# VH-VL binders against Vacuolar sorting protein 39 (VPS39): the designs that were tried, part 6

Target 1, 267 residues: Vacuolar sorting protein 39 (VPS39), of Arabidopsis thaliana (Mouse-ear cress) (q8l5y0r16to282)
Amino acid sequence: PARIDAVESYGSKLFAGCYDGSLRIYSPPESSASDPSELHQETYVLEKTVAGFSKKPIVAMEVLASRELLLSLSESIAFHGLPNLETVAVITKAKGANAYSWDDRRGFLCFSRQKRVCVFKHDGGGGFVEVRDYGVPDTVKSISWCGENICLGIKKEYVILNTANGTLSEVFPSGRVAPPLVISLPSGELILGKENIGVFVDQNGKLLQTERICWSEAPTSIVIQNPYAIALLPRRVEVRLLRSPYPLIQTIVLQNIRRLVKSNNAV
Below, E stands for the ipSAE of ESMFold2; O stands for the ipSAE of OpenDDE; V2 stands for 0.75 times the mean of E and O plus 0.25 times the DockQ between their complexes.

## First folded at step 2 (VH-VL)

Design gr13 (framework fv_greziprubart)
Fold by ESMFold2-Fast, scan of step 2:
Structure gr13 (fold): chain C 267 residues (1-267), chain A 127 residues (1-127), chain B 112 residues (1-112)
Amino acid sequence: as target 1 above (267 residues)
Amino acid sequence: EMQLVESGGGLVQPGGSLRLSCAASGFTFGDYAMQWVRQAPGKGPEWVGLIRSEAYGGTTQYAASVKGRFTISRDDSKNSVYLQMNSLKTEDTAVYYCTTDYLEGYDYFSDEYFDYWGQGVLVTVSS
Amino acid sequence: DIVMTQSPLSLPVTPGEPASISCRSSQSLLYSNGYNYIDWYLQKPGQSPQLLIYLGSNRASGVPDRFSGSGSGTDFTLKISRVEAEDVGVYFCMQALQTPLTFGQGTKLEIK
């Protein structure tokens, strides 16, 4: 009886991270449909349970396909080799980390832990080495790479952390009601949450346009599935087209769902 | 260590009003939905209502038996949740508990699935 | 409102023996996300209720592994593999699928 907290796709398979710390692997039936119209008839079958994958709940996972690694956030951040899930690295300094961001091009990991932001680099020898450790004035609620710098959503403001010198530049206040959200776009630009509005900024925190995405209520989570922006609101999910004027495409009503399963690639 | 401490109970006459307070410590209060649950003498628990976190709009919901008479509010700067009870009836006599909603709270390495209850405060509605 | 019905209401058990409590809901508690929105609570004499099991089968923090929850849809079971003296109290199931949240009438576990 698995409580699933994180899901991620890996080829034709689905990985599920569970509250008990196990990783469950699901596969489609052997006679998988090749026609998209038939895919809705397929059911996933549990192929394997990796008991003891983590000692704590697995709260986030990301498949790094180009590197054949699975990144997981649990008590710490761990990397497992694909497809066999052998442990490649555990970032012990990430014990207690609450948010992370991965830069696949450079092989850089950043994460926040209490009032610190730490940067690690994927070593050519298969491990990870610490690059920098920065102090920040308050707990980080959201984090994302933005070019060579890091955008942080701190309790009451958005800031750009300059990785070369460790200085912080204010972008704008995050708002009074909604938690800060930093969402990276494939273009390298960012969407920053402010109440019920998504604001577009470049990698330096400069406003790109006056037009905004207007959600019906303040979202707690936003996922980009180009060409769509999918936002979790208190009682519903809203899907908007990621093109001006950002029209509402569909609404999915939620009944008593207090926590959504996190996914970066499983759609 | 997570702790909830209720206060404000006592004896009140039918038609009267009473305000209960619940002070929280040991966790990030603003991340949790808060609930009130009551238990009449010799009976099981009855859900009274809830107030969601700021992230979920701070909305409130109430049981039909108290809707229009009871109001739940919160002050995240004081780590407190309140239950304002108006037009009290003898049927409102119960021990009132302040509780967290374990599914809404999150801090990835906290014990977010542990449900916390205060010790309860007695409210007696009688002449 | 969803009605929660427990059986038995009184459960005398010899220490070391297993115990089983059933809970039936008037509507399915299995949601489209795959979870059964049912929780189990224990209220020991003179104490506040404490969470034992959440979302059907997950043990709450600090709860011994002799406690387990099972079932799906409308029929659910709480099992204690070997009852100990400290397990005495009233057990309640609760549905968390929709408001108002509703509790069963309770099962009093007593030592023979």
Scores: ipSAE 0.000, ipTM 0.376, lowest interface PAE 19.7, mean pLDDT 81

Design gr14 (framework fv_greziprubart; at its last look DockQ between E and O 0.06; V2 from the best seeds 0.00; counts 0 for: pae E 18.2 > 2, placed apart)
Fold by OpenDDE, look of step 3:
Structure gr14 (fold): chain C 267 residues (1-267), chain A 129 residues (1-129), chain B 112 residues (1-112)
Amino acid sequence: as target 1 above (267 residues)
Amino acid sequence: EMQLVESGGGLVQPGGSLRLSCAASGFTFGDYAMQWVRQAPGKGPEWVGLIRSEAYGGTTQYAASVKGRFTISRDDSKNSVYLQMNSLKTEDTAVYYCARGETYYDWESGYYTDAFDIWGQGVLVTVSS
Amino acid sequence: DIVMTQSPLSLPVTPGEPASISCRSSQSLLYSNGYNYIDWYLQKPGQSPQLLIYLGSNRASGVPDRFSGSGSGTDFTLKISRVEAEDVGVYFCMQALQTPLTFGQGTKLEIK
């Protein structure tokens, strides 16, 4: 089987972006679709494979439900119609992009390419218009909308990019152990990570509280499923309550986990 | 243009009081920590104290040499920071600068403030009989 | 209090030549987060201090790339690759690891 590098949920289905550029669509068994209130341990089945979905490995995907689009990151950033998966748009300037963030409320896309941050706006008709292009001091490792601003992880520090004037402001060092990790919260706040610790900041990168989320190990990713924060650790998944003092709720030991995805009140 | 402008300096007798003001413009004042630094004639700078942004609790810290005598406050609605100086001594004679500082969060100790990237022109305070 | 010691105190330099200023702290400025809490400032004649380097090696906005900061722990260095006439002034290091914030004695850079 092909290596899966990206995963996303669409309705009851799972989309798997593969290294070979194919998109695999998995569906739950028929029995699980009839009673969503029951917990089931069932295996998803392969429904369809779309060969040649991308020329390069699919690195990331995101379902934009409000717009019935699937965003894919590969050689560039592309948008596909749902559920038919026809290509609607390709952001040519995003060729070589390594990270992106979508603002569903405002319909804005930001992405990083080397030492550049670009902003595009969805025009509502299937097209995108470039609205900003900023240079930054170093290669961007992580990127996330924070209100009207953009939070960037550059090397070993977090910075806020003011989209109105292009000004960069320092937030704090991210440390040496792991690359910057920026997580958006539904409230509009951010969790910025260092090692096994996450701290809460507002849209301007200012500290909201001194209390922190402390994981057992440094997470590689975090999924927010209110009221829980679910972290992918090297050898397990750790679930913590997203309320002070952020206690550990559950630990799930799993091998070879690469991605966490929120889906129908599941992960 | 981002700038800080100090005012309120002058000549005062020992034991007297003086209030310095620093007016900010060109940036979102409330987001930044503000510091006071003084420099006596022919000497290096001496840190006087700081006041953090309200986002970081608006806390203040002072050098031992001025603690109990000086008070730092801020009015974000006026984009201003103040230094109230009481019980002034001759050794308080200096050019007083206000400076904008960046605040960094530390995972163990809280937050630090450094990188004073904007400075005022300074105001002279002379304490003499 | 952390004591900051600069050397040399006077630095005559020929334009175009490199310059190096040392700053030593009485205790390590390297924190557990991996950064050194030291800044470098330049005070030009008749002017207010201006930020050159923060957190040991980060160049402030608008600062020419001929300026660089290095070092870790207790020993730090500010380097100017090619000194220009506009670089004349007094250079200060400052620790921001703990209060009170403390400055070095200053290094007066002059053109020969």
Scores: ipSAE 0.000, ipTM 0.468, lowest interface PAE 13.7, mean pLDDT 89
Fold by ESMFold2-Fast, scan of step 2:
Structure gr14 (fold): chain C 267 residues (1-267), chain A 129 residues (1-129), chain B 112 residues (1-112)
Amino acid sequence: as target 1 above (267 residues)
Amino acid sequence: EMQLVESGGGLVQPGGSLRLSCAASGFTFGDYAMQWVRQAPGKGPEWVGLIRSEAYGGTTQYAASVKGRFTISRDDSKNSVYLQMNSLKTEDTAVYYCARGETYYDWESGYYTDAFDIWGQGVLVTVSS
Amino acid sequence: DIVMTQSPLSLPVTPGEPASISCRSSQSLLYSNGYNYIDWYLQKPGQSPQLLIYLGSNRASGVPDRFSGSGSGTDFTLKISRVEAEDVGVYFCMQALQTPLTFGQGTKLEIK
């Protein structure tokens, strides 16, 4: 079977980005069960394979529904029109990018490659234009928009990059055991990972509260699906309510999973 | 190979001033925080202070015993870190080392530091009349 | 400030025998990431200090496996499984958890 590295929902369909560079489109059975007396199990089926979608593994994807675009991270960052997947733009400067963040309201893309953070703007006419290019002191491991600023997980600490003047302000260390995780909230506030806890900060890196989300182990990824925070731990997923005291709602025991991706069609 | 070389030591009278230099080679100097450590004759090492990279604003920290009298600065274009010592006292007599030790900020603990993996040869400063 | 206390201050040892050096901190060096921010250095006669062990138990590059570090919280030990003549010098522990960084008084290891 195909090794799937990225999954994203598009309407009722699932897009799967594969290690071989293909994009696979899955759909539920065409006729859904309408008889409520039957217990109906739906199975997603492969509808289409786009074999030439990318020359390298597709490691991340995001459907930008308001713009009818698919963003993919592979050799570089590319944008494809939906539903036909025609190439709209390729950000050649993003060759070798390891992380990105999209601001849908402003139409701004930021991404990191090694010790650089680059900002591009969607011009509304189908193209992307470079806005800024910032030097940072070390390789960026995690990145997210936070209002007009950018929060970075660099080496062993979190910093806020001020986009107007390029200055960095320290927030706190990411720890050594767990990877740095920067999770944006719709308000522009952030949840930052620190070992087995999630810490709440505002868009300038100021602590918002003393209470934290406490996971049973250090997560490797965290996804926010309001009102839940979903964390991937070794061989399990923990679902917690995003309300103090952040109680554990559900545990799902899984094996050999690598990361979580938010889905706009899932709970 | 990676190397740190101190210079600028010597004999100075109490109340005097002296500037130490430390030149780095063999690594990307501008990416690292640099440390100053001193060792009085027959005593153990005493941390003097640090300076972080310019990407973090060249943030400095000092031991209480030298705060207000000593200033640490750096010039990444010359791969050098400096220790400006003013109002010297006899108890400042020591061998002064520069060392590489990356330093991070934590809102709970303040600044914490990686081990010093590269040390200079040391330069003697004697404060005496 | 965190105070670091070493014992013994003087350690005469016969070549081939084991040696053990203790270091105590006035407060815990165990950080929320699970690491103890304590390092060990060796200063050979006439030389600058050199790194032996970082973060409690990790050997620095080029350090022989006869050196090991252990302990957690406030009580730490550096062990040499079999002492060699080249191990002569003064050993120092250092806490790196917070500024000001502080060192122990030193343990002078001598061949008897």
Scores: ipSAE 0.022, ipTM 0.581, lowest interface PAE 7.1, mean pLDDT 86
Fold by ESMFold2, look of step 3:
Structure gr14 (fold): chain C 267 residues (1-267), chain A 129 residues (1-129), chain B 112 residues (1-112)
Amino acid sequence: as target 1 above (267 residues)
Amino acid sequence: EMQLVESGGGLVQPGGSLRLSCAASGFTFGDYAMQWVRQAPGKGPEWVGLIRSEAYGGTTQYAASVKGRFTISRDDSKNSVYLQMNSLKTEDTAVYYCARGETYYDWESGYYTDAFDIWGQGVLVTVSS
Amino acid sequence: DIVMTQSPLSLPVTPGEPASISCRSSQSLLYSNGYNYIDWYLQKPGQSPQLLIYLGSNRASGVPDRFSGSGSGTDFTLKISRVEAEDVGVYFCMQALQTPLTFGQGTKLEIK
């Protein structure tokens, strides 16, 4: 079975990027022809498989709805037109990139590869132009735009890369066990992971507030879906409101989630 | 190399005052909470108090045994944290350590703290007539 | 205030033999995130304390594998699988769950 490493939604459809390099497109089912008084749990159905979408595993994807583009990270970073998925651009310098961040307001892409951070700008059409290339002291573990600057998680610390002059300024260490995790908020502020705690900082790396989001374990990833923060933990998913005191809204145990998904797929 | 160096210890009479200093190097001092811990001869360690970074208002907390007599302050321009000890008692005799240990607010537990990963060498304070 | 009770307070050990130090808290140190907020320190003679174990069971950088931490809730144990001469010193547990931070009384490990 195909391992799914990335998911995104576009309209009513769900895109799944797979380890084998295929892209799978799921749609909600058509209306049931059964008794209208019956209530059914609707399950997305596979509409299309694009074999050979990428030669290597699809590690990440992002729908750039304002520009009608799909960004994919695999062997390199590629952009595809929506809805037809035609390849519009491939950032060849991004071959081997391990992380990226998109600034939708300005049309800027930054990505990390080895000990480099590169910045490209969307020209408004289907093209991208290189803007800057910076050296950094080690492999970037996590990356996000913060205003016009870039926050980097390197080794066990967070730093802000000043894009105007290429200098790095230290923010704070990420923790004793968990690797650094940088999460962008819609406001332009950041959540920086410190073990099981999310620390809020402004776009200059200055601490914003005393209150923290406390997860039950150090998350491996966090997704922001206002007004919620959704954290993937080793054995479960936690959903919390993005308002102090950040109450826990929902816990999804991964075994229970696997059981539910398999039951729906086996119908 | 990250380092903390205490100074200002010595002998003082009961009722007297003494000010300890702790100078930091090798890390961004202003971003961290700093801790004071003491250890009386033949006894286990006792947490004295903490001071949070200026981003958190530079707020302080103290052990009940020293509240009202001890004051923790910091000067980020000098990468230093201080312990002002007033109205000293013979039971305040101890080796005093400063340590780095970030402190976080948690709505459930109050304030939890990272392990102390950097300690100073300690200074002896003796309160005796 | 969370009271930490450490035992034994004195631990003479024959070199090469195992050692075990117990620490008990007056309330659970297990937080809803699954971590036990307890750290272990060693103070060698004439030196500053150094971190050995954090969050109950994680070894600090450079700490030999012969040191291990275990336990959950209110009962915690630091074990040394084979005591060496360099392990002499005073061992402390500290709860890190909430202020005021509190330590065990210390266990003086000596070679006999």
Scores: ipSAE 0.000, ipTM 0.403, lowest interface PAE 18.2, mean pLDDT 82
ESMFold2 (binder alone), look of step 3: mean pLDDT 91; pTM 0.933

Design gr16 (framework fv_greziprubart)
Fold by ESMFold2-Fast, scan of step 2:
Structure gr16 (fold): chain C 267 residues (1-267), chain A 125 residues (1-125), chain B 112 residues (1-112)
Amino acid sequence: as target 1 above (267 residues)
Amino acid sequence: EMQLVESGGGLVQPGGSLRLSCAASGFTFGDYAMQWVRQAPGKGPEWVGLIRSEAYGGTTQYAASVKGRFTISRDDSKNSVYLQMNSLKTEDTAVYYCAREFYDSSDYLEYFQHWGQGVLVTVSS
Amino acid sequence: DIVMTQSPLSLPVTPGEPASISCRSSQSLLYSNGYNYIDWYLQKPGQSPQLLIYLGSNRASGVPDRFSGSGSGTDFTLKISRVEAEDVGVYFCMQALQTPLTFGQGTKLEIK
């Protein structure tokens, strides 16, 4: 069976990264159903299986549409050209990386491996150049760009890594039960998870407001699809408006969902 | 049903060159990464290198002991993978195996690694 | 490179008795997906290596249920519940977590 760990949209198609290292490409139904009330009749069809796409299970994928690249995290971090999936670059220093963040505007990649955070820059010619390599005190559980800085969830703390000088500044504790979640907003501001709440901070970790986004339970994944925040909770997905007081818009009951991925094709 | 058949071995002098071929059948060759593994007389297996599928750009990797001297290539239209060996040394003497890369086996015809029968390469004066 | 160390290197066994082979890796082989990237091979005299166990504990097709793999992280064990004459050969563990792929030194199983 095809076990899917990562999903990403590319135009009208879906890319699925699998445990066996294959990339599976799904195409949408040819036309809308003749009976629109039967939503379950509308399914994506497997168009192609790229076996051997990765030597290891694909943990995460991201379509970088403006650069015509597919970013994947598996044995390392790899960039493939779109639409043909030719290999453009493999970041060998990212072997064993457990988390990454891409800054599309600047073309910067950061990732964590063991107790290090590494930064690479896309040179525009298909290559990637190492910018900096930082030591951190423990294994990073969550990572995201926040302007020119990097926010890290380490152990049970959130910290801001200043990329110019390598200093770490503490933000606040991430919570006792739920793992840390760092979510980047288009503004460069962040939503940081603490149990069942999302806290808004600026790129330096300063609190922006007292109002918080309150999830019904602690989320394991959050995706921003402006103007919505979509959170994966136990047994359900919760959609909230990204506007105070952050009202609940929709609840979707799900089984066996492992991870949410931002979709450029919406839904 | 899956087969990997190596050829092109033989005796060659130090500093010489040799090209090994591996013909594959019984699986969708172009979708899989292919590997070369060698075994010196009386020793355990040693990984030589691999070549990924064309969708991965045919990316190659090599063991440090052969990097710069050996080149792996493939021709998916002929279901074949090749090992070009240059600047051969006596320590390159081994049985060379062609092998398909590992995948978790599945009921959808994704089988486990198979090794060929091997071909002997002897490097001596 | 990840170093794979096997013990024992020589294993004489009486037919019908159990056998255990240990393999230790210099780095954890447990990946973020929950799998341990260790495989076990048997090389019978005069033959190419044959896959026995993949991803730590999964028995390859056609391999008798006498064979089992266990362990996690850096310590792994291959067990044969009741050794038969056809099990004679050299056993190798291999890590597939990172390139270069690396093998243990081998364990020669012999009937005593």
Scores: ipSAE 0.013, ipTM 0.415, lowest interface PAE 8.8, mean pLDDT 82

Design gr2 (framework fv_greziprubart)
Fold by ESMFold2-Fast, scan of step 2:
Structure gr2 (fold): chain C 267 residues (1-267), chain A 127 residues (1-127), chain B 112 residues (1-112)
Amino acid sequence: as target 1 above (267 residues)
Amino acid sequence: EMQLVESGGGLVQPGGSLRLSCAASGFTFGDYAMQWVRQAPGKGPEWVGLIRSEAYGGTTQYAASVKGRFTISRDDSKNSVYLQMNSLKTEDTAVYYCAREGDYWESSGYYDAFDIWGQGVLVTVSS
Amino acid sequence: DIVMTQSPLSLPVTPGEPASISCRSSQSLLYSNGYNYIDWYLQKPGQSPQLLIYLGSNRASGVPDRFSGSGSGTDFTLKISRVEAEDVGVYFCMQALQTPLTFGQGTKLEIK
């Protein structure tokens, strides 16, 4: 039996990255072809298993549809061509990386490994070129591009890493119990987690508004599906509208679900 | 001075349980995967299992010989990794080592190997 | 499971002479990232194993340059250019490509 650690949508299909290193592809139920954002794999039918896709567990994946690439985080960060999954590139310097973020407009990848943040750029030849390598004071738990800079969730604080000079500026303390979460919005603005609260900040870490999104409990993962924010809480999912006062739209009671589709946070 | 110190070994009867602890010092424990390796008297090392860092999901893997009987856990706030051994068999008699899976970063080089080992703790499963 | 086979199992050497230990894997340890996931360890009498070589050919911190690792795919060699008295012990190779992680049987190096 396979354990699924990462899920990502590709058109109407779901890709599931497994602990045994296999990639599983699921097709939607015939009656739900218009619902590609289904949260539960039970409603989908296994179409294909790619055994040996990775020698290590697949802990994160992202479909880069505009580039016809699948990004996967396993032993390292790898790029596979879609739809056939041929290996295009492996970022050897990302071996042991624990978090990453992709900037689709610029073609920039950033990732963290222990106390390092590295930036690579997708070149015109299908490969990747190292741009920068930064030291940071602690292990990165969550990472996201914020314009030209990078927002990091480190242990108990959020910081903005200035990519031009490598300086760090503190945003605010993350929280005592819940892990830090950095969630990017299409605008380049961020939602930062603090216990059960989501705080809106701009690309420089400044508060955008006094109103906050409040979850019933601290989420472990948050996915943005405009106009909704979908949070994974202990044994439930909460769907909230991304409009003040951020009302609760739906609650889904869960059994044995570990991750939400399209998480852009550290594993 | 990076160290791993095991404790909790001893003599147990077949079918019994025992919990081993391994305390780390001198490095940032939470950044590293931790391994358990055992060595029966007069034989070579045998891998028992691993637990990854929280960045890798805190996931565990086990050798087939111990799967379902042994559980590995960690408490990063205490810099410790644990091996809970249930339903012990005489074949489980060995010196048990915890080891750090080395994971350092350089611009051109890095590695993933058992670079720090504890001194080992003897577990004897006998009537 | 990947099986690791060492030869010789017993290696008597004269001090100052070179020594060579072979390790063969039942399947390739060369990963798509270009690294061979094989490590070498030395266990001195009464002590824990200690890392000598990682990822095929890289010396661990503090390991003398008389130790070297080579090979690719399924055939690997640990060489000691000049054996010294402190090199006595059992040498083990280990594959780190996939779980279960597996060790060779060991090669006992003794001074002749």
Scores: ipSAE 0.000, ipTM 0.388, lowest interface PAE 19.2, mean pLDDT 82

Design gr5 (framework fv_greziprubart)
Fold by ESMFold2-Fast, scan of step 2:
Structure gr5 (fold): chain C 267 residues (1-267), chain A 127 residues (1-127), chain B 112 residues (1-112)
Amino acid sequence: as target 1 above (267 residues)
Amino acid sequence: EMQLVESGGGLVQPGGSLRLSCAASGFTFGDYAMQWVRQAPGKGPEWVGLIRSEAYGGTTQYAASVKGRFTISRDDSKNSVYLQMNSLKTEDTAVYYCARDEYEYDFWSGDSYFDYWGQGVLVTVSS
Amino acid sequence: DIVMTQSPLSLPVTPGEPASISCRSSQSLLYSNGYNYIDWYLQKPGQSPQLLIYLGSNRASGVPDRFSGSGSGTDFTLKISRVEAEDVGVYFCMQALQTPLTFGQGTKLEIK
């Protein structure tokens, strides 16, 4: 079977990014929800395979609904128009990029490659323009916009990159065992991972509160689906309410799922 | 194989100076805070001071007994940390160790534990 | 400065028997993150100190499971469930809550 490395929803459909570089589009089954006791679970059907979508595995995807674009991270970062998937832009400077963050309000993209953090802006006409290029002390493992600034998880530490002057400000060290995780909140505030806990900081890396989210084990991925925080742990997913004392709402046992993805479906 | 090798010790007269070096190998030296600890003959260890990684500002802290006389520095291109000792006193006689530290910023109350120690170098201050 | 006080200072033990070393701090080592900032080191004769336990109860890499650390706040204990000949040496506790980092005076474990 096809090895899927990234999943993203687009309307009622699922986009699957594959290890072979293809993009696969799945449509939901046709079923009635009028009687839940008689509802039969049907299999999602493969609608289309876009062979040669990328030369390398597709490791991350994000639907930018407000801009009608699909962002993909593979050999580089590419943007495709929705719904037809025509190539809009390929950010050649992002060749070898390992992490990125999108600021939908400003239309800003930041990404890391080697020991550099680069910022590009969507020009509204379909192109991307380089804004800035910053040096950082080591390989970035996690990255997120935090208001006007960028928070970086580098090896076992968190720093805030000031985009106006390029200075780095230390926040605190990440965990020894778990890699750093930087999670953006709609307010521009952040949740930073440290082993099995999530710490709330403002856009300048200042502690917002002493209360923390305590996961049962160190998560490898966290998605915010307000009012919930959803964390991927080694053999399960934990759903917690994003409100003190952050109670556990649901535990889901999953097999062989490597990445947790955010859905665009409402209603 | 991780190693820390101290050098630069010896016999010095009171009021004299010595510079100790600690050469690291087998790990990414620049990522770690480094500590200096000494042990006087027949006594327990005494903390001398620390230097944080350059990513954390390369800042130093010292025990009151050595503040103003000792200076800690590092050269990440040479994988080395140094202890410059001035105005030496007889009570500075000790085996001096460099140690690798897992340092955490103030938010976590300065998590320090010395997971790797050098062999130590003897400094004798006597006339 | 935080003062660390160990007891006993001398601990003769018969091989195979358990041993217990106490360490008291002059103020709480429990931080708001839930960790106790206390570490334990062993110095074998003629050797450098080596890490046994960090952050109260975590065994360092390669340390046998017969060693354990416990306690919270101001009272801490290092336990050896079955003492072996190679455990001979001086044991030190250290607080890492604040600078200056301070050590206990040491407990010398000897085989009877």
Scores: ipSAE 0.000, ipTM 0.383, lowest interface PAE 19.5, mean pLDDT 82

